# VH-VL binders against Nucleoside-triphosphatase THEP1: the designs that were tried, part 32

Target 1, 177 residues: Nucleoside-triphosphatase THEP1, of Natranaerobius thermophilus (b2a6v4)
Amino acid sequence: MTESNILLTGKPGIGKTTVIKRTVELLSCSSTGFYTREIKRGDPRVGFEIISLQTGERLPLAHTDFTTAEDRVGKYGVKAENLLGFLKEINEAMTSNKPQCLVIDEIGKMEFFTPGFHETVDKAFQSSYPLLATIMKKSHKFCDYLKNRGDTDVIEVTENNRDDLPEKLAKRIEEQL
Key: E = the ipSAE of ESMFold2; O = the ipSAE of OpenDDE; V2 = 0.75 times the mean of E and O plus 0.25 times the DockQ between their complexes.

## First folded at step 19 (VH-VL; framework fv_cixutumumab)

Design ab7 (from w3 with heavy chain Y110H; at its last read DockQ between E and O 0.95; V2 from the best seeds 0.90)
Fold by ESMFold2, last read:
Structure ab7 (fold): chain C 177 residues (1-177), chain A 121 residues (1-121), chain B 108 residues (1-108)
Amino acid sequence: as target 1 above (177 residues)
Amino acid sequence: EVQLVQSGAEVKKPGSSVKVSCKASGYTFTNYAISWVRQAPGQGLEWMGGIIPIFGTANYAQKFQGRVTITADKSTSTAYMELSSLRSEDTAVYYCARLKYTWEGWYFDHWGKGTTVTVSS
Amino acid sequence: SSELTQDPAVSVALGQTVRITCQGDSLRNYYATWYQQKPGQAPILVIYGENNRPSGIPDRFSGSSSGNTASLTITGAQAEDEADYYCNSRDSSGNHVVFGGGTKLTVL
């Protein structure tokens, strides 16, 4: 039985995004999707940005400066509209009929505010394309469903495995294509 | 203020088509999903489909696949629903509604007043 | 056709507690939302995300879920609560919005 969906979990700061980026760098096929990066003002984290794997385009997704945003997670205002173009890229890729790996970093609170995010995630999990994603640890009905899918391998990133995972994951993904 | 203004009531013959408009104002049209929901007299709510204008593609309930076309015109901030091959059971009030996403679910946060379509045999 | 099922009608005595249920396999995986609709009006949001109550909705309204069942509970039902109630969620694919058939609440 082939598990085409790979979900990375782990405590904040353990290196989940680094594992994503290193895995993608090892792939010979195209990768479509996005990853997140923290925004710092000096040492304190003040927000998060999203970066397209295909184009390198970056936009802030959440920031403490977004004080008037209707959508919020803790101290961060969320500009959910900034993820729309990235979701469009993923949806178009799924109809392209070209070998590729879909990447979603992160399936998390901030991203759920974006119209179409939930549906895009569902389509990606149900597609024949390999999917490499990170997912929040917090209890959430939809996220718990994703983690429990029979076609999904949930891998906790730890200090002990994070350096070895990219090569192993890249090999698994290449074998699925 | 968010407003969804729908086109007026229509009376149609069986076998014809109807196109209902939903003019949006008070928000960035391309940033929200718009759905069409109908309700026949004395019956429940029925989701027909929806569109996220920036994606450009519509998503349809299986029951209506092949008969419904949902489009969005970004230049006029207007969504459209066209239902073809009308039957008497298509007599209903047709609502457009804006879909709001949250991290714990979603809901329709604004509804049009509805457009009554009567299919008279 | 029906992914979400609701009883067509439920009665409650004034001041008593009533539970309106919605069943569907997809409710194990997707949050439910509840709407109230009175004759001649568009639906209004009552509960979303299982138990989030929007501003302006009385605190006698609450939501819950267990397994494939979502519930809307009205504690201390009032005459003005007499309406149709619809649950709303996703189909098995997660891509389509679905409504239950609706429950007519009668306050006796």
Scores: ipSAE 0.854, ipTM 0.913, lowest interface PAE 0.5, mean pLDDT 92
Fold by OpenDDE, fold request of step 20:
Structure ab7 (fold): chain C 177 residues (1-177), chain A 121 residues (1-121), chain B 108 residues (1-108)
Amino acid sequence: as target 1 above (177 residues)
Amino acid sequence: EVQLVQSGAEVKKPGSSVKVSCKASGYTFTNYAISWVRQAPGQGLEWMGGIIPIFGTANYAQKFQGRVTITADKSTSTAYMELSSLRSEDTAVYYCARLKYTWEGWYFDHWGKGTTVTVSS
Amino acid sequence: SSELTQDPAVSVALGQTVRITCQGDSLRNYYATWYQQKPGQAPILVIYGENNRPSGIPDRFSGSSSGNTASLTITGAQAEDEADYYCNSRDSSGNHVVFGGGTKLTVL
């Protein structure tokens, strides 16, 4: 049988988020969760914003302008509190008993500063709902655990497969509904 | 400065309930989780449960499921722990602690001074 | 629920090195956190993650992990290090916090 959890990995900019967005658009059910988009000022990346699939709300998660932020990832200050509402949406959705796909983009450094993120991720993986998520390639005890779960399929997004993945993933997810 | 100020000592009869408060200050209350940890005399630390204020719902240790209620009042930046059906073995110091989340791990970085709850006939 | 186990008591000579180990299946998936507690006081964070020390904690404290174990090492134990040490992590589900039974460290 097919794994219920799908983790996408890949080099930065390879199009993981695009794959997720296109996949979600192909699904007949609703999708709950968030995806991350880069914030650019001209050419350089200056931050990241998170977008709720449920509400469409957009909030900055990390930015070079967040100079007073307690939490930092590289040159970015992290505003972890902005992800709290989105996590709440995911947690509420998991108790709704309606067909849906859970989406977490990304399981990365910035998101881990948000209270409840770890727990939300664990609950999502353990839930009966299909999960589509992206995850950092960098080694991390928790991330490595997720990647090595027996119920999880880890897919490397590349230039060769990124255009075909959405339809394939959508089909797999639909079969789980 | 981050502070967690807990309510005073309690003396309770078996079968009764106790509600301990933890008022947070020095930081944005909704940006951190708060847990309750107790310690019986001469015993180790025991996690009871925790809450993320914005979520409104708490997680509990299995041992206390159905007997403990953890809540958070965002308007007063105060977390509460109510333990019902008290028994003598519930005699302990009860701590509230702020739980910090990071990529490199999570930890309790600030603790209240503890609230002594004594259950006796 | 998953449990964390640690030796109830260990001793170390002044200036020597001691390692306190915590064992549990969940430690394969989650980092451990270490706390120091002295009589009549609340616990104090000493190590978190793989090997992170908060401000104010001496560099003689270090953390490590291997398999289903996590360890706190004090390199060059001082008299003031005599205390109870607790490891902390998550259970197998990841949704609950668990503590080890604590280790009483005596500095000789």
Scores: ipSAE 0.916, ipTM 0.955, lowest interface PAE 0.5, mean pLDDT 96
ESMFold2, look of step 19: ipSAE 0.838; ipTM 0.905
ESMFold2 (binder alone), look of step 19: mean pLDDT 92; pTM 0.938
OpenDDE, look of step 19: ipSAE 0.882; ipTM 0.940
ESMFold2, fold request of step 20: ipSAE 0.842, 0.838, 0.839; ipTM 0.907, 0.909, 0.910
ESMFold2 (binder alone), fold request of step 20: mean pLDDT 91, 92, 91; pTM 0.934, 0.939, 0.937
OpenDDE, fold request of step 20: ipSAE 0.914, 0.914; ipTM 0.953, 0.953
ESMFold2, last read: ipSAE 0.845, 0.834; ipTM 0.910, 0.908
ESMFold2 (binder alone), last read: mean pLDDT 92, 92, 92; pTM 0.940, 0.938, 0.940
OpenDDE, last read: ipSAE 0.915, 0.916, 0.915; ipTM 0.954, 0.954, 0.954

## First folded at step 20 (VH-VL; framework fv_cixutumumab)

Design ka1 (from u6 with heavy chain Y101A; at its last look DockQ between E and O 0.91; V2 from the best seeds 0.86)
Fold by ESMFold2, look of step 20:
Structure ka1 (fold): chain C 177 residues (1-177), chain A 121 residues (1-121), chain B 108 residues (1-108)
Amino acid sequence: as target 1 above (177 residues)
Amino acid sequence: EVQLVQSGAEVKKPGSSVKVSCKASGYTFTNYAISWVRQAPGQGLEWMGGIIPIFGTANYAQKFQGRVTITADKSTSTAYMELSSLRSEDTAVYYCARLKATWEGWYFDYWGKGTTVTVSS
Amino acid sequence: SSELTQDPAVSVALGQTVRITCQGDSLRNYYATWYQQKPGQAPILVIYGKNNRPSGIPDRFSGSSSGNTASLTITGAQAEDEADYYCNSRDSSGNHVVFGGGTKLTVL
């Protein structure tokens, strides 16, 4: 099977990050990369944080309180520098020879502000390591290219499949290792 | 004010090496990639490679692999490009440039003034 | 050779519209960026991404792309638009930066 790259799409709130986390919990190999969680202040969402799978380190990526940030997505200022260390972890993992799954949640607007993100994603897609990622729905030349790669399987997460996906994806990833 | 200040002109013999510096100020040096781009007389722009200082490793154009070394010194906010085994066709203006990434595209937003390197007998 | 191909020269009459093109397989997958360069100066950004124009660049500059081709359009060309124009993108691997060979624009 030549589809080593798995891209999850779907509407906001459908559970893409949950599918990622449950899948990696079922893997016997190491997982390297990050996932995204919302930041709430009381009830409303005020930002997003990124969390390392290897270290558990958490840093805010975007927040309404980042009022002086030049980089913005809607009401959120983006601290692109906060993703740099996570990208370094992924790049270092790709120079190792250990079996592992790369994880990028999300290939999205906020992450693109970080220098090296584009290159890290390209290298990950071209590597022999299994890749499990989420990707924004918005039409974007690079994102459209990733979705159309011959070695990439784009899976829309729905209410009908989200509970079954972790086991199926973990099995596929283990077969590649 | 963002500034990229490059070292002065160099005259070199074939077979020698040159090391060009690019001192950055007015921003957090470790948060941006710096690239080196050269332009021979009457010719176009040619990307040689770049570095993200916090990563500590450089990425090189295939043409220059093995001849160019790009480094960054975080303590002085300075990037360096060293080109070895110089030939006459390496005569060019060498620019450093800062890369800005966005989800809407990417570009070099600030350029040094260039360093002229002349390789002659 | 160059992975991105530009015509070496293009002419436009003052006040007319001109289109400068850049071709390469990688442009199907990666956005192009356009720079203007005048003699003795470093390049200046004019267009990036789909059609983003930085502050200080006149509205007469716009960008587009389709297939393997990116274009820089100057409507109502002015004398000060006479310059070399470079397209810039990623190579086919996405890991390296590449420039086109440049197009000299002459305003007649």
Scores: ipSAE 0.789, ipTM 0.894, lowest interface PAE 0.8, mean pLDDT 92
Fold by OpenDDE, look of step 20:
Structure ka1 (fold): chain C 177 residues (1-177), chain A 121 residues (1-121), chain B 108 residues (1-108)
Amino acid sequence: as target 1 above (177 residues)
Amino acid sequence: EVQLVQSGAEVKKPGSSVKVSCKASGYTFTNYAISWVRQAPGQGLEWMGGIIPIFGTANYAQKFQGRVTITADKSTSTAYMELSSLRSEDTAVYYCARLKATWEGWYFDYWGKGTTVTVSS
Amino acid sequence: SSELTQDPAVSVALGQTVRITCQGDSLRNYYATWYQQKPGQAPILVIYGKNNRPSGIPDRFSGSSSGNTASLTITGAQAEDEADYYCNSRDSSGNHVVFGGGTKLTVL
């Protein structure tokens, strides 16, 4: 059994997103999906924004200023609707029949509030396309299921491997194309 | 207040088609998925399919694939379910329901009152 | 696709505790949602996720899960709890919504 799906885990700030971004830059094919960046107001983290790998569009997903948001994760209000367009891109890409790498950063609590996210993730894992994603480290029924899939390689990003991972991951993904 | 208002009862002949509407209000239509669930007399709930309006394409239960079409009109905040090639066993109450997604899964938090579709010769 | 199975009928004495169980392979991967339905009415959400009650649902309703099963427990059954109860989740692929066959709860 080949592991066509790659899940990156690690402590916050370890550089998972950086690994993904650098990996994507090394790929010969296009990448479809999004990555997440912290929003800071000075020193404290005040939110998260999502950025499209295809278009560069960026939107806030969660923020402390979203005080009226129905969905919340800790101190952050979640604007789940802002992820819809990105999910649509991923879904359309999966039916485009072109070589590409799917990227989902992150499979986490905030993203789960968006309708279609679970389905999109499942479809991505089941697709013939290489998938590179980050996933929350804490135990979660759905996340644990994904981590335990036989077609999935779970890699813990650490200070010791994060600099070498992009080359290794890019090579693996290229072999799947 | 969230409301899902469905179209009225339908009486159809076998082989015909029926299109049921579900007008949503009280929330942002594009931020939630709408599913269609039917219930035959004395039977259980049966998921037919669902749509995320912004996606434009629906997911369908395998049983109804090719015979059901679910659409959403964002301009009117209305979801539609069209079932073709009707047969007597399609006689049921058809519900639209709003599907809420959370980090702990999904649930239908609001339901329409149902639309009775009777298929008889 | 995978299915969810429920006992078609269960009974409980007034004030006693009853557990309605749903079984399916997909429940290993996804949480179950529970609905109550009374004759002539649309289903009502009673439990979702690990053990979440929506507003308006009495605290006598609780949810649990283990392995490929999910359970709805009514601790201190009331007469008004007599109804059909349906579990709901995704199938094994995660691409489809599925319902259990429903359980008719009779309060004696």
Scores: ipSAE 0.886, ipTM 0.941, lowest interface PAE 0.6, mean pLDDT 95
ESMFold2 (binder alone), look of step 20: mean pLDDT 93; pTM 0.945

Design ka2 (from u6 with heavy chain W103A; at its last look DockQ between E and O 0.92; V2 from the best seeds 0.86)
Fold by OpenDDE, look of step 20:
Structure ka2 (fold): chain C 177 residues (1-177), chain A 121 residues (1-121), chain B 108 residues (1-108)
Amino acid sequence: as target 1 above (177 residues)
Amino acid sequence: EVQLVQSGAEVKKPGSSVKVSCKASGYTFTNYAISWVRQAPGQGLEWMGGIIPIFGTANYAQKFQGRVTITADKSTSTAYMELSSLRSEDTAVYYCARLKYTAEGWYFDYWGKGTTVTVSS
Amino acid sequence: SSELTQDPAVSVALGQTVRITCQGDSLRNYYATWYQQKPGQAPILVIYGKNNRPSGIPDRFSGSSSGNTASLTITGAQAEDEADYYCNSRDSSGNHVVFGGGTKLTVL
């Protein structure tokens, strides 16, 4: 059984997203999906935005200013609908039969509020496409399930490996194409 | 207030098709998934399939694959369930339900009142 | 696809505690949701996630999970709790929604 799915985990701010972005840049194939970037107002983190690897579209996913949001994670209101378009892109890509790497940054609580997110993640894991994703470190039933999949390699991103990971991951992904 | 208003009762002959509608209101239609669940007399709940309107394509239970079509009209905020090749065992109450996604699982928080479909010769 | 199984019927004396259990392989991977249904009515959500109650559901209702099982517990059963209870989750693939067969709860 091959480990076609790669999950990156690690403490906040360790550089998981950076690893993903650099990996994607090294790939010869296209990448479909999204990555997450922190929104800061000066020093404090005030939210998160999601960016499409396909189009470059950038939308806020969670923010402290989303005070009327029904869905919340800690101090952040979640605007789950903003992720729908990105999920749609991933789902369409999975049926395109084009060589590509699927990217999901992040598999976490904020994303779970979006209709179809879990299904999309499951489909991605079950697909023949290489999957590179980040996943929340804390225990969660769905996340724990994904981490324990036999076809999944879970890599803890640290200060010691984060600089070398992109090349290693790119190589692995290329071998799967 | 969230409401799911379903079309009226149907009486159908075997071999025919039925299309049930579910008009949603009180929320942004495109931001939630709609599922169809049926219940035969004296039987349990049975998931048939669901759709996320923005995706445009539905997921179906294996049992109904090829025989059921679920669609969503964003312009009218209406979900549809069409079941073809009807048979007597399709006699049931058909519910539409809104599926809410959370950080800890999913749940159907709003249900239609159900549409009774009777299949008889 | 995987299925969820429930005992078809259970009984509880008024004021006593009853546990309704749902079993299925998919429950190892996904949370269960519980619904109450009375005759002629649509199901009503009672428990979801780890142990979440929606507004309006009495605190005598609680949820738990272990391994491939999920359980709904009613601590101090009331007469109005007599109903059918269904567990719900995803199948093993995560692509489909599944219901248990339902449990008829009789309050004695």
Scores: ipSAE 0.894, ipTM 0.943, lowest interface PAE 0.5, mean pLDDT 96
Fold by ESMFold2, look of step 20:
Structure ka2 (fold): chain C 177 residues (1-177), chain A 121 residues (1-121), chain B 108 residues (1-108)
Amino acid sequence: as target 1 above (177 residues)
Amino acid sequence: EVQLVQSGAEVKKPGSSVKVSCKASGYTFTNYAISWVRQAPGQGLEWMGGIIPIFGTANYAQKFQGRVTITADKSTSTAYMELSSLRSEDTAVYYCARLKYTAEGWYFDYWGKGTTVTVSS
Amino acid sequence: SSELTQDPAVSVALGQTVRITCQGDSLRNYYATWYQQKPGQAPILVIYGKNNRPSGIPDRFSGSSSGNTASLTITGAQAEDEADYYCNSRDSSGNHVVFGGGTKLTVL
C-alpha cells in the first residue's frame, strides 16, 4: 500500500507493453495515460506511436521519416509535441477525484524531449494514484531517482514472470483503490 | 530565427502592479515552456515561475505565490508576467526565457533582452 | 523548497584550473545546468545534463556531479572566463526551477 507506484523494467522486446495492456484490461477502474506501439513498414521497425488508453487516439512519437527533426534518438526523429496532449490528459486526471490507475509507457529518452513530461512524471509518482509505468534500463539521474523511491516497486519483466504479472498487478492495483 | 521580444522599461510606484510581455516568434509557441527570471541590481538570478501554454496553467516559485500571475495568449504568441503590490525590492531586470528539454537535462536556450522595472516613489 | 548553494567568489591564476561548486539535496535527483553571465548581458549556457557542452563553448569547460554536489571545471582559465557562474536545477518537487546564488570568478 505504501508502494503505489509500479515500475516495470526489462530488456527491449521482453513484453513490458504487453504486460501493461493485459493488466489494464483486467482492471475494473479507469486507466488514464498512454502506451507505446512499434510502427513497421514491412519487417523493419521505422518508428513508435503513442496510444491513449482512454480515447484510443494514436500519434507517432518517433520515426525514421522525421529526417528534419532536431530532437533525435538514434535513427529516429522525435516529434515531442505529439505527446503534449497525452500529458495534459494525465495532469487533468490527477485533479479529478476520480478513482483511476495512471499509466506511462515509457519513461525514456524519447519522452524527455516533451515539455512538461519530467514534471508530469514527478507529480504522478508523488500522487496517491496507483501508477503503472515502464522505464528505460539505461542509467539517467532522474530515472535512477524514480527507481530508488521508497514508494516505488521496481519489477524486472523476464521470460519467467511476464505471463503471470498482469493478474498479480491488477489485483494489487485494485486493492489500492 | 527564434526571438523573444519583451516590452519596454517601466517606472512604477510602490503598491502598484506591472505587466511585462514577451512576444515569441520563429517557433510553435504552444509547444514550449516559458519562464520568467529576474535579477535585481548586483544580485543573482531568481526564477519566478513559468507556463507551458498548451497546459494553460502556470507554476510559481513559492516566494512569489500570490503576487505573480503568468499567462499565455496563444493567438498572439505572447506570454505575460504580472507582479502586484510592488515594493522597492522588486526593482530588477525581468527576463523571459524559453525552456528546452533534452533526453538528458534541460536549459534556457533563448532569452529575451530583459525589461527593467524600477519601483520608486 | 530546495536551495542551491555556491561560494560567492573564486579566483584563479591565468592558465590554471578552477572548480566552481554547487550544493543542494535535489542534485541527487536532478541534473545541474551551468550558465555564464557577464555584466549587462543575459546568461549563456555552458554545461547541461551529465556533461554536455553546447557548440561554441570551449573544451576547457566541463561538468560533473556526485551526491548532492555539482561542479563546473575550467582547465587553463583565460581572461575572458572572468564572469559570474550560476548553477541551475530543480527543487524537491521537480516542478520548480532553482538557481544557485552565483559565483564570481576572477582571473588573476
Scores: ipSAE 0.775, ipTM 0.881, lowest interface PAE 0.8, mean pLDDT 91
ESMFold2 (binder alone), look of step 20: mean pLDDT 92; pTM 0.937

Design ka3 (from u6 with heavy chain F55A; at its last look DockQ between E and O 0.91; V2 from the best seeds 0.80)
Fold by ESMFold2, look of step 20:
Structure ka3 (fold): chain C 177 residues (1-177), chain A 121 residues (1-121), chain B 108 residues (1-108)
Amino acid sequence: as target 1 above (177 residues)
Amino acid sequence: EVQLVQSGAEVKKPGSSVKVSCKASGYTFTNYAISWVRQAPGQGLEWMGGIIPIAGTANYAQKFQGRVTITADKSTSTAYMELSSLRSEDTAVYYCARLKYTWEGWYFDYWGKGTTVTVSS
Amino acid sequence: SSELTQDPAVSVALGQTVRITCQGDSLRNYYATWYQQKPGQAPILVIYGKNNRPSGIPDRFSGSSSGNTASLTITGAQAEDEADYYCNSRDSSGNHVVFGGGTKLTVL
């Protein structure tokens, strides 16, 4: 089996999204998927947004201003429909047969509210496409399944390794294509 | 208040088709998957397929592939299930159900009351 | 054969504890969800995820899982708990919903 799936873990703020973005910048192949960024209003974080790697489209996924949302994680309301278009991009990429790296940042609580998310993730992990993703630390049966797959390498991002990971990961991903 | 209101009972001949409706209200219709689950007399629950209305994509259980078509009409907030080439063993109660996704689990949180379809000559 | 296997029937004495089991390879990867169904009614949700109980479901219902097996436990069984119980999860591909064959619980 090849280790086509790379899962990044680590404490909040350690730089997981930065590792993903820098890795993608080093790739010569297409990258399809999304990453998340904090939304801040001054000091406090007030939400999270999702950004498409291919189009640059951004939409809020979760926000303290979404006070009427039924789906919630702590103080954040979740607009699960905003991720649907990004999942469509990933699913379409998997049928294209062109060399590419799939990117999912993050496999986490907020993303699980979106219909079709876990199906898209499972399909991506089962595919032969290189996958670069971040995943929540919390024990969860589906997440534990992903982490324990024989074709999956789980890497904890630390202060000691984060600066050299992008070059290492980009090399591995291109060798898989 | 979330409601799933299904069309009335139907009696059909073998070889014909049936189309059951499920009208949703009390939530944003396009944001949730709708599944169809049937139950023959004295038998268990059987998932037939589902649709995510905003994506317009349907997914079908292998057993029903080629015989079932699931659609959604966003303008009326109504999902439909059509089963073709009916046989006597298709006599069942057909439920629509809303599939809710959460990080804590995935489940059908609201069910229609069911539509009885009887296939007989 | 069904991807999720349940015993077809189980009995429990009033006030005693019963466990209803569901086995399938996909349960290593996906939580089981449990539904109760009484005659002539649509199913109702009892347990989902790790051990989540929706509002209105009594504390005597709990869920657990290990390996390829999920269990629904009813402690202090009541007469109104007599029903059919279905486990529900994903198939091995992750794309399809599947139900177990159901377990008829009789409260003696």
Scores: ipSAE 0.658, ipTM 0.867, lowest interface PAE 1.5, mean pLDDT 91
Fold by OpenDDE, look of step 20:
Structure ka3 (fold): chain C 177 residues (1-177), chain A 121 residues (1-121), chain B 108 residues (1-108)
Amino acid sequence: as target 1 above (177 residues)
Amino acid sequence: EVQLVQSGAEVKKPGSSVKVSCKASGYTFTNYAISWVRQAPGQGLEWMGGIIPIAGTANYAQKFQGRVTITADKSTSTAYMELSSLRSEDTAVYYCARLKYTWEGWYFDYWGKGTTVTVSS
Amino acid sequence: SSELTQDPAVSVALGQTVRITCQGDSLRNYYATWYQQKPGQAPILVIYGKNNRPSGIPDRFSGSSSGNTASLTITGAQAEDEADYYCNSRDSSGNHVVFGGGTKLTVL
């Protein structure tokens, strides 16, 4: 059985997002989805922004300055509504019949506050499109379910493999197109 | 204070349509999904469908697909459920409920008081 | 779509512990949510996620899960706990909400 879904795990800062970005650059097809980038104020991390692979639009998802946010993850207030547009892009892509790779960085705590997020994730995993995503390492019922899917390959990103992964992943994804 | 205020009771004839409204207040309407759940007399809860108001995207239970339409008006913070081709078995209390998404699951934390829809000849 | 099943009725003596169980394939993948409903009233959220209680819900209510099951436990049942209890989750696709058939709890 060939896994159509690829999940990247790894410790924070190991370079999961970098692997995704480099993989996407190697693909002959378009990529639809988003990746996450840390927001820093000097040295400390103060938040996270999400960036569309399709449009380049970037919006903050979580930030220490979001003090009035109802949803919180640690010291970060979450602005879940900012992810809705990106989910829409993914959902529309899945109905477009266009060869493409779906990208979700990350399947994590902050993203779960967004209405429709887990539904979009489920649809992406169930779709015929190749999916490249990152996922939180911490145990979580839904995340564990995704990791244990028979059609999903879970890869731990490490210092030893992160430089070679983009070419390998790109090749695998291309074979699915 | 979060409130979901539903429209009043309806009496309908078979074959007709009913549209129930649910006006939300006390929270940011666009940050939460709204679902419709009905309960026939003496029966259990039955999910009909839901909508994410900000996106305008609705999903429906398979049982009601093609017969139910759920919409939301962001300007008035009101969700609507329209059920067509009514039949006697559609007689029920219809609830709107706010669906909250979290990393530790989702839940309906606020419910309307329900709208009784009676379908009879 | 998948379904959730519950025993239609259970009884518990006052002050005793009762467990209401929900079973369904989708519960392997998704958390269950529990609701209490009394006659003539809308459902009330009592437990969600792994084991979370909303504000106002007594700590005698707790949730657990195992395999394809989820359970609501009332430790030290009170008279006011007599009600219908519904489990709720997603179907196997994850795209639809489903409810169990409900369990009528009688406090003796």
Scores: ipSAE 0.879, ipTM 0.940, lowest interface PAE 0.5, mean pLDDT 95
ESMFold2 (binder alone), look of step 20: mean pLDDT 92; pTM 0.940

